# VH-VL binders against b7kms5: the designs that were tried, part 141

Target 1, 80 residues: b7kms5
Amino acid sequence: DTFETVRNTIRIESEVDESLRQLCHEERITKETWLEAAYLYLCEKPEELAQVIQLAQERLSQRKAIADYKRAKTMQERFL

## First folded at step 8 (VH-VL)

Design jx8 (framework fv_iratumumab)
Fold by ESMFold2-Fast, scan of step 8:
Structure jx8 (fold): chain C 80 residues (1-80), chain A 126 residues (1-126), chain B 107 residues (1-107)
Amino acid sequence: as target 1 above (80 residues)
Amino acid sequence: QVQLQQWGAGLLKPSETLSLTCAVYGGSFSDYYWSWIRQPPGKGLEWIGEIDHGGSTNYNPSLKSRVTISVDTSKNQFSLKLNSVTAADTAVYYCARDYTVEYFGSDTWDFYFDYWGQGSLVTVSS
Amino acid sequence: DIQMTQSPTSLSASVGDRVTITCRASQGISSYLTWYQQKPEKAPKSLIYAASSLQSGVPSRFSGSGSGTDFTLTISSLQPEDFATYYCQQYNSYPLTFGQGTRLEIK
């Protein structure tokens, strides 16, 4: 009878958001329902889920490298 | 879970070279900078320098002429060499992981050392 | 180099006390400050970063405040396991620098 929900704020890359927003608009769905559906679908597809997890790990690794570069560069510029 | 283990020579004479190695287990090696930090007996902490997977280094200017940090990515290890030691180099030496807190979509970041080795006492005496 | 000065260098306190440790930077460092706890014969453990952000797993009795040059670490109700040396560290610019430490001892 009652759907219990949680509110999460997430930040994603602008180009990804623009593409996802366009998809949702064209298909007449919301980002919330797309996320729920994508996760539920992948849970039933172990091989596809593994590929998605690998991509997520690669994207996270790239973000860490960029953050470390920004940190080191900023600290060096402030020192010099 | 990430674990740092360190080893190397503990007793040195003045003018010798200090050599320590740190091995990283149970986590990603290539995504981080790795630091050496020392602590003379009864005193505070002094940052020595850092290195990334690709061999890029940043050194404390006070030690830059004597220090070399190197990395062996095939073994997930990084090492410290400090030349021409004196009694002032007597300290417990720690390896540690540099953790940069990312705020995605922001120019801001924060920083702390999240994992540390057990420490290695190096004593320099005649 | 940015010099970090802690006050006091040592203090004695009893379980249940409110303890305040101060850290002063020789120049403005915004909120780029981390607090560490070090127990005898052990490596330091990070408690608070960004001057006031509590690390996961660190008890809520620890809190940090301040910005610019003046920073404070507070323990609202001291516990037996809190007797240790505390260090502040700036990460505004290279080289990374630490305070001289504040040793918290049993009264």
Scores: ipSAE 0.378, ipTM 0.809, lowest interface PAE 2.6, mean pLDDT 90

Design jx9 (framework fv_iratumumab)
Fold by ESMFold2-Fast, scan of step 8:
Structure jx9 (fold): chain C 80 residues (1-80), chain A 126 residues (1-126), chain B 107 residues (1-107)
Amino acid sequence: as target 1 above (80 residues)
Amino acid sequence: QVQLQQWGAGLLKPSETLSLTCAVYGGSFSDYYWSWIRQPPGKGLEWIGEIDHGGSTNYNPSLKSRVTISVDTSKNQFSLKLNSVTAADTAVYYCARDYTVEYFGSDTFDFYFDYWGQGSLVTVSS
Amino acid sequence: DIQMTQSPTSLSASVGDRVTITCRASQGISSYLTWYQQKPEKAPKSLIYAASSLQSGVPSRFSGSGSGTDFTLTISSLQPEDFATYYCQQYNSYPLTFGQGTRLEIK
């Protein structure tokens, strides 16, 4: 038997990535195994999973507001 | 899901002020710009302007002298006022949500209107 | 203002046909173009953004192409539910502008 894998690319905030890389280095694990472990752990913890989802929704909302502001500014600059 | 409901004046005489309101239900109001777009009967679409939750506006220059868009964040509503109407302002008016596609780490963005109100027919005649 | 011109203004086609609608910008707009579908008496629905990016839930028979000033919307195998008017819209710069529309009539 072999395990099937999927390659994907994700982009995250540099500050978060820096912190995660440091954690992985100190604990001698990889970002891919940390991601797998975190998701699997949270799937067994419904209340903690809900808290993580709430944080993700809040971060997404903040990014949307900033994106809208930058989009409007860019369109205005291209007009001028 | 997000739903936009609009209401306001249907029949106007030339020189009057057009007033429409759009209420947003479900989803986040404060994270988006909100637009007004109109469509004369049998014709194409014309963007009127947009507003964010803080009251920052961008208007179509062709209408800028006559248009005001305002926001009531406590009610998740935004409104259109168009002064000095003429027969050329006869149209179905739509409210819509501005959706900005963000590419994280880039200043390049894409854009479309993702949710629309049901439309309000405004007829200007004497 | 950037003017958007669509061709043709209207067309009739049979179910199963390949249909193409074109849109031309008066200035370069890179790929900052969205296509909308509007059925009679309804608000428009976005189909494609960034000239060629198909939105979730939109059938794969719809595709977009082009950059700069010339753009095309293609329906590879026309279905009865595709009866509608189609609009292009640029978002390169303010004010946002739409094409005049192309009305698709299914025989």
Scores: ipSAE 0.447, ipTM 0.794, lowest interface PAE 1.8, mean pLDDT 91

Design kx1 (framework fv_pozelimab)
Fold by ESMFold2-Fast, scan of step 8:
Structure kx1 (fold): chain C 80 residues (1-80), chain A 121 residues (1-121), chain B 107 residues (1-107)
Amino acid sequence: as target 1 above (80 residues)
Amino acid sequence: QVQLQESGPGLVKPSETLSLTCTVSGDSVDSSYWTWIRQPPGKGLEWIGYIYYSGSSYYNPSLKSRATISVDTSKNQFSLKLSSVTAADTAVYYCARTDFYDEGLVPFDYWGQGTLVTVSS
Amino acid sequence: AIQMTQSPSSLSASVGDRVTITCRASQGIRNDLGWYQQKPGKAPKLLIYAASSLQSGVPSRFAGRGSGTDFTLTISSLQPEDFATYYCLQDFNYPWTFGQGTKVEIK
C-alpha cells in the first residue's frame, strides 16, 4: 500500500470510546480513519477548530483537577 | 527528562538558618509533591518533609519546629529553611520528587545530586 | 514513628551471586515500601516502589517481594555495578522512614 502510518497509543474516556466505537460500527469506518478525517476537516475550518481546541483545553483542565484531587487524597491517607 | 539541582551556602554558623533551593527542570513544580531528605556524613537517610505548590506541607515531627519548605512557581523552584542549626544538622541535603501511579505513591523517583551543608563556627 | 530494620547491615558477595536483603517494619505498612540504591558520593536511586513494582530503567535482576511487615529485595545475579548501599523506605504513614541501610561489598 501507498500510505505510511505510525502506531499511536492514546487513552480516552470510556464513555467517549464506547460512543465512538458504536458510531464507527454503524457507519462502517474505523477509529483511525475517523480521527484522520475529523482533524483534516477541522484544519479547513479555523473557527470550528478553535472551538474544538477550547473544548480540549477544558477537558485537560478537568482531568488535571481530578488528578490533583486524587493525589491529595492519597497523601491524606498517610495520616493513618 | 526531570532534573533537580540543589543550591545554597555550604557553610552555616551554629544558631543561624540553613537555606537551600531546589531548581526543577523537565517538569512543572505544580505537577508533583516535592521533598527534602538529608544524610549526615557516613549515616542513613532522614526525611524532612514535603510541599505541594498550593502550600500544602508536612514536616517530620523531629524537625517541624525548625523546618519550613516553600514553593516559587514563577522560578520552578522549592526551598528549605532550617532554623537554629547545630553541628547535628551537618549533612548532605537532597531534594526529590514524589510521583503517583493509579494505586498509590512513587516516592522519591528523581533526586538532586545533593549538597553538603556543614554547620561550623 | 514506624521503625524500619534492615538485615543484614552489611554483606560480602561475588559477581554472579544471588543476594537477598530484608526489611522489617515495626507495624503493618501494606505494600507501601520502596527500595533505593546509593553508591558512594551519589544520590540514592529508586529501584522499586509499592513493594514489587520495578522502576522504569532498572534492570530486571532486581526484584522486591513482601507485604505487611516483612519485605525482601533480591538481586538474582550480582553485577559489578550493584556494589552499593541499599535502603528501604515505608511511605505508609507520616513521618516516612528509611531503614538503616545494607551495604553490599565485594568479597
Scores: ipSAE 0.486, ipTM 0.819, lowest interface PAE 1.6, mean pLDDT 92

Design kx10 (framework fv_pozelimab)
Fold by ESMFold2-Fast, scan of step 8:
Structure kx10 (fold): chain C 80 residues (1-80), chain A 121 residues (1-121), chain B 107 residues (1-107)
Amino acid sequence: as target 1 above (80 residues)
Amino acid sequence: QVQLQESGPGLVKPSETLSLTCTVSGDSVSSSYWTWIRQPPGKGLEWIGYIYYSGSSYYNPSLKSRATISVDTSKNQFSLKLSSVTAADTAVYYCARDDFYDEGLVPFDYWGQGTLVTVSS
Amino acid sequence: AIQMTQSPSSLSASVGDRVTITCRASQGIRNDLGWYQQKPGKAPKLLIYAASSLQSGVPSRFAGRGSGTDFTLTISSLQPEDFATYYCLQDFNYPWTFGQGTKVEIK
């Protein structure tokens, strides 16, 4: 009633999700509220925010590399 | 759509181990935290403990020395073992889902129907 | 462990009555309080979570209030299907603890 919300579907690495789930369970908070709090906190810390963005870029690059490998392997198996 | 069903012996002798299994359908046992709750006849509810499929668990301190909860992902089940039972352990045992992380502020959203375990010689 | 105390332990009421059940925590639990209804031979059913939020499908005559240590469940106009035992639960800290229950019986 106090908050207007949107529903999002996100995909994160299973190991990260497990770790975050354990933290949230132990602290009695939800994934949604942890995400909101983390983002709001970082918005007030420009240098920390920049570091998080850099890590996100690195993780995105890793995901792209894995996707490219899987795609290449599938092409090799199906079309070569 | 999520359903939980308890199973196991309804009679256990004093000093033996009480063993119960909860079968989960409509959800993966690896997606949520799972719990056991008991209720002695005519009395209130007592929380026993939780398990996550990775092995993470927490037990009510009153039962910690005797209780073990485990997960079998291949059968989509989780189980309770309670050692050294006495007449005080006679109760209806319920399994339930604790999906606080994904479902929000709702602790026990699905329950099994309960199974009576009597400790008697 | 956080102790949850309910009052009264039992009450008799008639259809149409306003019924109020109280639950007290031994320490502050914010609004991390749920109410459950249990009918004889059945598993408990969640009515209210976060002290005042109605679970989907629960009639509007059920209302929860409170924060911190003092909580109430009110049934504004008791119906025949409401005769049951009611339990509060704190989900603030492990171990989770239930109140001892309040039995609502027909007069």
Scores: ipSAE 0.008, ipTM 0.653, lowest interface PAE 9.0, mean pLDDT 86

Design kx11 (framework fv_pozelimab)
Fold by ESMFold2-Fast, scan of step 8:
Structure kx11 (fold): chain C 80 residues (1-80), chain A 121 residues (1-121), chain B 107 residues (1-107)
Amino acid sequence: as target 1 above (80 residues)
Amino acid sequence: QVQLQESGPGLVKPSETLSLTCTVSGDSVSSSYWTWIRQPPGKGLEWIGYIYYSGSSYYNPSLKSRATISVDTSKNQFSLKLSSVTAADTAVYYCARTDFYDEGLVPFDYWGQGTLVTVSS
Amino acid sequence: AIQMTQSPSSLSASVGDRVTITCRASQGIRNDLGWYQQKPGKAPKLLIYAASSLQSGVPSRFAGRGSGTDFTLTISSLQPEDFATYYCLQDFYYPWTFGQGTKVEIK
């Protein structure tokens, strides 16, 4: 009847984090409970869940592309 | 924790192709640049080359004509093939990772334990 | 290819000694220099990258300095586990090249 919890460190884009913090403050909830509620809600909404997964994949691809670009630039700087 | 482990035959005949695989755990092979380094017994270290999962690579010119490094993302591995080997290719072969910080490289921050490859008949 | 020359090739020292190893590049490599420690039968271990940045988990007695062509690794108070061979690496010009190594032996 008790919740067993885990601690995770998550890195989020600063603009998203600022917006989420403001929402949590206004609604008097925590980031942890918002994340849990959002996931549980979406699990019962398969079409909406698919849209969220699509957005997550797009954001992951963008982060990877930016990291790849920076790394490639560093490696190319050595060839020059 | 990031761990790398080399595997492959310890004996290769002259003129044959030396083939080694590095298995990566604790990190995705698509997140960093991966490298092979060798060390002949009692001698110093020689850099062989790097590979990035997209296919971007660079080889030491001394080995360029014989060396090929490839990545298998499905197995989280990368491999070295060195053709036309001679006794001069006898060495401990290491795989290693190159990471990045904001201003540059953190080269070879994790290494495999090394595998001795002897070239003899 | 860039020639990396270490001095001395070997030295003998006692526990508690201050040890300095130098590395010279045949041309300017900015601060793109790393230092590695290798014990017999083991893989090398990264100590310092970018000439002076201490790798996580490496004791603070290790310090790197320099830029351009002249670099030093200093061990401020040598410990028993520090007897090893030390290599410098330039990672600015392709191909990346190591120094010949400096063996630190017990006196």
Scores: ipSAE 0.209, ipTM 0.730, lowest interface PAE 3.2, mean pLDDT 90

Design kx12 (framework fv_pozelimab)
Fold by ESMFold2-Fast, scan of step 8:
Structure kx12 (fold): chain C 80 residues (1-80), chain A 121 residues (1-121), chain B 107 residues (1-107)
Amino acid sequence: as target 1 above (80 residues)
Amino acid sequence: QVQLQESGPGLVKPSETLSLTCTVSGDSVSSSYWTWIRQPPGKGLEWIGYIYYSGSSYYNPSLKSRATISVDTSKNQFSLKLSSVTAADTAVYYCARTDFYDEGIVPFDYWGQGTLVTVSS
Amino acid sequence: AIQMTQSPSSLSASVGDRVTITCRASQGIRNDLGWYQQKPGKAPKLLIYAASSLQSGVPSRFAGRGSGTDFTLTISSLQPEDFATYYCLQDFNYPWTFGQGTKVEIK
């Protein structure tokens, strides 16, 4: 066979997951096939791929900032 | 896996500054709070202080006037300087990581192997 | 600074014994209490954080209990590798402070 698969576990934002789940249900596709198709499509579009990478970097930076804030608050509470 | 390794002179003269560096691998020094802990031979553990890559720090009041902890993100390291040392500063010095969980802190989940610093003329 | 007092300072035990170590804080620290194991010549190792949460990779024979001022570490069936010195740590208020240690020795 031409399709050998691997299983991955990933964590994504709940709102994004809900939106993607709705799209997959409406179009009768799976999250797995959507992810494969999106990546393959973007590999053929260098300019669009660069924009997606930029968005990913921005989202990663935002997650880090939120984590930093929560951790700083926890450490600050030790000045009781 | 996360590994921490202390380095620095094993012998320091009285009145001089003790300088140690901790090299972090398997984790970014920007991802956690980092600490120094010391243990005089045959005695218990004493917390020295913490540092965060932003420069946020806190020192044990017993050492605050002499201790400085700094971070070098480009080398993935953090360092301790302890000034005006005396024989009472002879100890094994450990670096360690403080991590977090949903409701709080996981203090000192990884430690370096420790480095003995002897203060002697 | 919050003072942490451990009891006993030392104890002798045999493999298979149930061992209990107590840690008392000079003021309420909620559940901000950790337990550490130190073997001769080695760095301490985190066993338990948040008074009762077992660190990943630590055997289930180790259990922590308590809140407020009184805490215990129990080893349900002592193994040869468990002979060590055990320390508690309060991380409730700065400066963070350790207990004086409890040495668990072979009988």
Scores: ipSAE 0.408, ipTM 0.786, lowest interface PAE 2.0, mean pLDDT 92

Design kx13 (framework fv_pozelimab)
Fold by ESMFold2-Fast, scan of step 8:
Structure kx13 (fold): chain C 80 residues (1-80), chain A 121 residues (1-121), chain B 107 residues (1-107)
Amino acid sequence: as target 1 above (80 residues)
Amino acid sequence: QVQLQESGPGLVKPSETLSLTCTVSGDSVSSYYWTWIRQPPGKGLEWIGYIYYSGSSYYNPSLKSRATISVDTSKNQFSLKLSSVTAADTAVYYCARTDFYDEGLVPFDYWGQGTLVTVSS
Amino acid sequence: AIQMTQSPSSLSASVGDRVTITCRASQGIRNDLGWYQQKPGKAPKLLIYAASSLQSGVPSRFAGRGSGTDFTLTISSLQPEDFATYYCLQDFNYPWTFGQGTKVEIK
């Protein structure tokens, strides 16, 4: 084999996973090869990479806000 | 990877203010709820209170009038001030982290090593 | 405040023994109970949260059971490193309160 690989575990949103899974099925590719290709393609396109990074930052911020809300609610419930 | 380290004077005079700092490494002090717990020599554990980086805090009613916990996000630290101390406040003081799982709390999953504070003239 | 009472206050055991420690809450606390181990001169260590959930890195010989007011911690086959004081904690209602501790001593 010409490639050395690493095994990763990642959590992504259910609707995104479903959409990506459908795309991979229709195009007869795998999630791992799609991820590799997407990253390599974006690395050659700085302007597009910047837009993807901005979207990633926004998604991260939203996930943090939801987690913070749930945790604050849990701490608040300790008064009950 | 996550480590907490208490620091502050080991000796405090009666009626003065006890001041301790917890330095957090391996984690951001902005990500969790942080707490202080104390243990008088040879006795059990007493929860003092919690702080969240936004300033949200709650104190054990037994200590509320004297205790203040604050956070310094720039130094990745949180601190305890306990005013008007007496010999009854002599204890090992621990800082600790509270985490969460889907249905509730994972309280005090990491602790500092503890620092003995003796209240004596 | 919710009072947590542990039983026994101390016990003597030998390596290989099954040890059971009980914790009783003065009112219902659901499963909002944790168990901590403290060795002499050391900080406490979380063993179990949510009454029965084993903390990462804690040996499987430790098991928690119970809900409501009655809880137990069982050590199925006591090891030399298990001689320590064990504390329960309710995190159901403020202020959070610990039991008085159970000291597990070598026979």
Scores: ipSAE 0.476, ipTM 0.820, lowest interface PAE 1.6, mean pLDDT 92

Design kx2 (framework fv_pozelimab)
Fold by ESMFold2-Fast, scan of step 8:
Structure kx2 (fold): chain C 80 residues (1-80), chain A 121 residues (1-121), chain B 107 residues (1-107)
Amino acid sequence: as target 1 above (80 residues)
Amino acid sequence: QVQLQESGPGLVKPSETLSLTCTVSGDSVSDSYWTWIRQPPGKGLEWIGYIYYSGSSYYNPSLKSRATISVDTSKNQFSLKLSSVTAADTAVYYCARTDFYDEGLVPFDYWGQGTLVTVSS
Amino acid sequence: AIQMTQSPSSLSASVGDRVTITCRASQGIRNDLGWYQQKPGKAPKLLIYAASSLQSGVPSRFAGRGSGTDFTLTISSLQPEDFATYYCLQDFNYPWTFGQGTKVEIK
């Protein structure tokens, strides 16, 4: 009624998910509300937000590099 | 949604070079492997080769001496050039995507509509 | 190159029938096999990859089975829109090669 919400499906690193689940359990909050709170908090702190964006860009670049390597290896294996 | 669209001349003279372009939308040409496949009228499918935006490529040995596939990342396109064509090269030419799902390699998960190229004097 | 042999070359069936198409590789290709459907005048469409994995959006009446050299595509209850030619493809070793196709005609 008061909140209009949207459903999202996201994939995160297993170790990060486990750590976040433990934190949410201990503090009695949900992953959804933690994500909302973290984003809103960082929006009020532009220098910290910039650091988080940089980390996100580095993590994205690493994921793409790993995926590209695995894909290239698969294509190379087809020469047999 | 991923969409592919072939373009290029529908008529090519014998001995000339067949040139086709595939325009990709809904995906970056840098994110997948791209391929050309052809089908002579009333016959089956023949794989021509693949390209990756880095320049990694493979060509079917039956066409390797004549075929070149290239990528233009600025236009989100990839292209096929096939030199020294003969009537045997008359076919519908398809561009297609090869990608990877969690289960592994997935060849040709999306195709263009195809473009007929007739080799005739 | 690996040769892919499909059987039968063509078949006629009625709506509601169970249809099975076979594809045989000239050497072992693990599960590196896909199935494609081509309707007259249209581009082929991926149905199955990795021998048995159903592509998103493809009806569950299509099923792929097999590994090594012998593979089957089964349509459990044929529908009018299933009139088409079906092709298998091995993606195990370069050059990737298609079977010659099986034409399914609805009576």
Scores: ipSAE 0.510, ipTM 0.838, lowest interface PAE 1.5, mean pLDDT 92

Design kx3 (framework fv_pozelimab)
Fold by ESMFold2-Fast, scan of step 8:
Structure kx3 (fold): chain C 80 residues (1-80), chain A 121 residues (1-121), chain B 107 residues (1-107)
Amino acid sequence: as target 1 above (80 residues)
Amino acid sequence: QVQLQESGPGLVKPSETLSLTCTVSGDSVSSSYWTWIRQPPGKGLEWIGYIYYSGSSYYNPSLKSRATISVDTSKNQFSLKLSSVTAADTAVYYCARTDFYDEDLVPFDYWGQGTLVTVSS
Amino acid sequence: AIQMTQSPSSLSASVGDRVTITCRASQGIRNDLGWYQQKPGKAPKLLIYAASSLQSGVPSRFAGRGSGTDFTLTISSLQPEDFATYYCLQDFNYPWTFGQGTKVEIK
């Protein structure tokens, strides 16, 4: 048998991507396998999973604030 | 799935205030820019203005002295009040969403069905 | 205010025809242009944003192109459900303004 996979596109912060890329290079793994392993590992550790979810929620809120600022600026530029 | 639904009286007397409400489902009223557009019978589309839940707004200069758009986050609704109406304000009124897809501004990606408002005695 | 002029104001076409509608802005608007379809008695529907980006769920026979002042909407093979009025909109400068509309009628 073979693994059945799906292709997706994700956007992550540049600094995080650079750190993850270096880690993957040094450990000789891929971003895809890192993501799979991290999720599977955390599913077996509910307390750690909860902490990761909290960090994810905080990061999502920060991204929303930055996006909201940029969008407001775009709307203001319409007063040319 | 985002859905918008207009509600309000179909008949308004000259000199009175037209009041319409748009109920939003499938999206938070605080996450997008909200707009009103009107279309007189047999004519084209006229943009009235936008509102953001923080109070940021812009009104078409042709209507600015009479139009007010407001947001009610508790009801997930936004509303239009147009004062001192005349027969020239007879139109189908639409509410619509303006959003961003990544960094692209996308005006009016979802519309309500429209509500006809007739200004008549 | 930026004036948007559509050509033609109306046209008659047959199913299977290639239909092209043009929209001209009175000044440069970059790619800040959208196209909307309106059927009788219905609300308009977004077809294209940012001059050339196809809205999700819109058939691939619709295509937009252009930048600056001259824009086109092309329907490569007209279908029965495409008989409608089409509007362009500039969202470059306030107030946002629509073209006068192009009515696509059955021949």
Scores: ipSAE 0.379, ipTM 0.783, lowest interface PAE 2.1, mean pLDDT 92

Design kx4 (framework fv_pozelimab)
Fold by ESMFold2-Fast, scan of step 8:
Structure kx4 (fold): chain C 80 residues (1-80), chain A 121 residues (1-121), chain B 107 residues (1-107)
Amino acid sequence: as target 1 above (80 residues)
Amino acid sequence: QVQLQESGPGLVKPSETLSLTCTVSGDSVSSSYWTWIRQPPGKGLEWIGYIYYSGSSYYNPSLKSRATISVDTSKNQFSLKLSSVTAADTAVYYCARTDFEDEGLVPFDYWGQGTLVTVSS
Amino acid sequence: AIQMTQSPSSLSASVGDRVTITCRASQGIRNDLGWYQQKPGKAPKLLIYAASSLQSGVPSRFAGRGSGTDFTLTISSLQPEDFATYYCLQDFNYPWTFGQGTKVEIK
């Protein structure tokens, strides 16, 4: 059935979320349908999909570096 | 699920070096801070120290001169060496993980089952 | 090093009882206090971190409160599986130190 859905929890950057919300409001669509459409479209364009995956890998690396920095700072503060 | 498993000799002679390894599964050893904790029979818990895969570490001053903790990222393991042991080092040794939630500490959220090390001649 | 003192050292209770264990730090540790449960022959298990934050999977009958130097762990309705030794830990300043433990025994 085309109406069978799953509920997922995802966390995205606030600035990206704000931009996406504005786009969805202007075009009269939802974040859920945008995500589905974007993924389906990219799956039919392998070279564009590869570019998106590369960007995703870069963003993941940046998030890990920031998390590592914050965690190290927390451990360092225990020396007081 | 994250699992930790200690391994190493259960008997160590006085003056020798106690060596234990903790094998981590379900998590990368490079993603968290790792610790050793010990408990002498019938007594309380004593924190030995922590290690991070980059080499950042801290040792309890009571053990700093004898303790070394190291990480082997290729095997997803970390290890404890405690030199010049005496009967006072007889204890169950636990490995454990320290994690973070919203940048706050979550100390020792997963533990190994523990391994008894007896120091005797 | 910061000394952590638990009281009582042991207590006797019945299933369904409300049990309170106290932990006192020799100096202010903010809310950097955790509680651990240890059953005979087993590794300790994290119950509460940051004085009052319940660890995922831990029953809601466990509650921590306090800040500074005085902290409590409360078990609102003691269950058979709760008979164990409980330890507090300060993670405010190195070296991290545990309390001496409180044994909760069958009455």
Scores: ipSAE 0.479, ipTM 0.824, lowest interface PAE 1.7, mean pLDDT 92

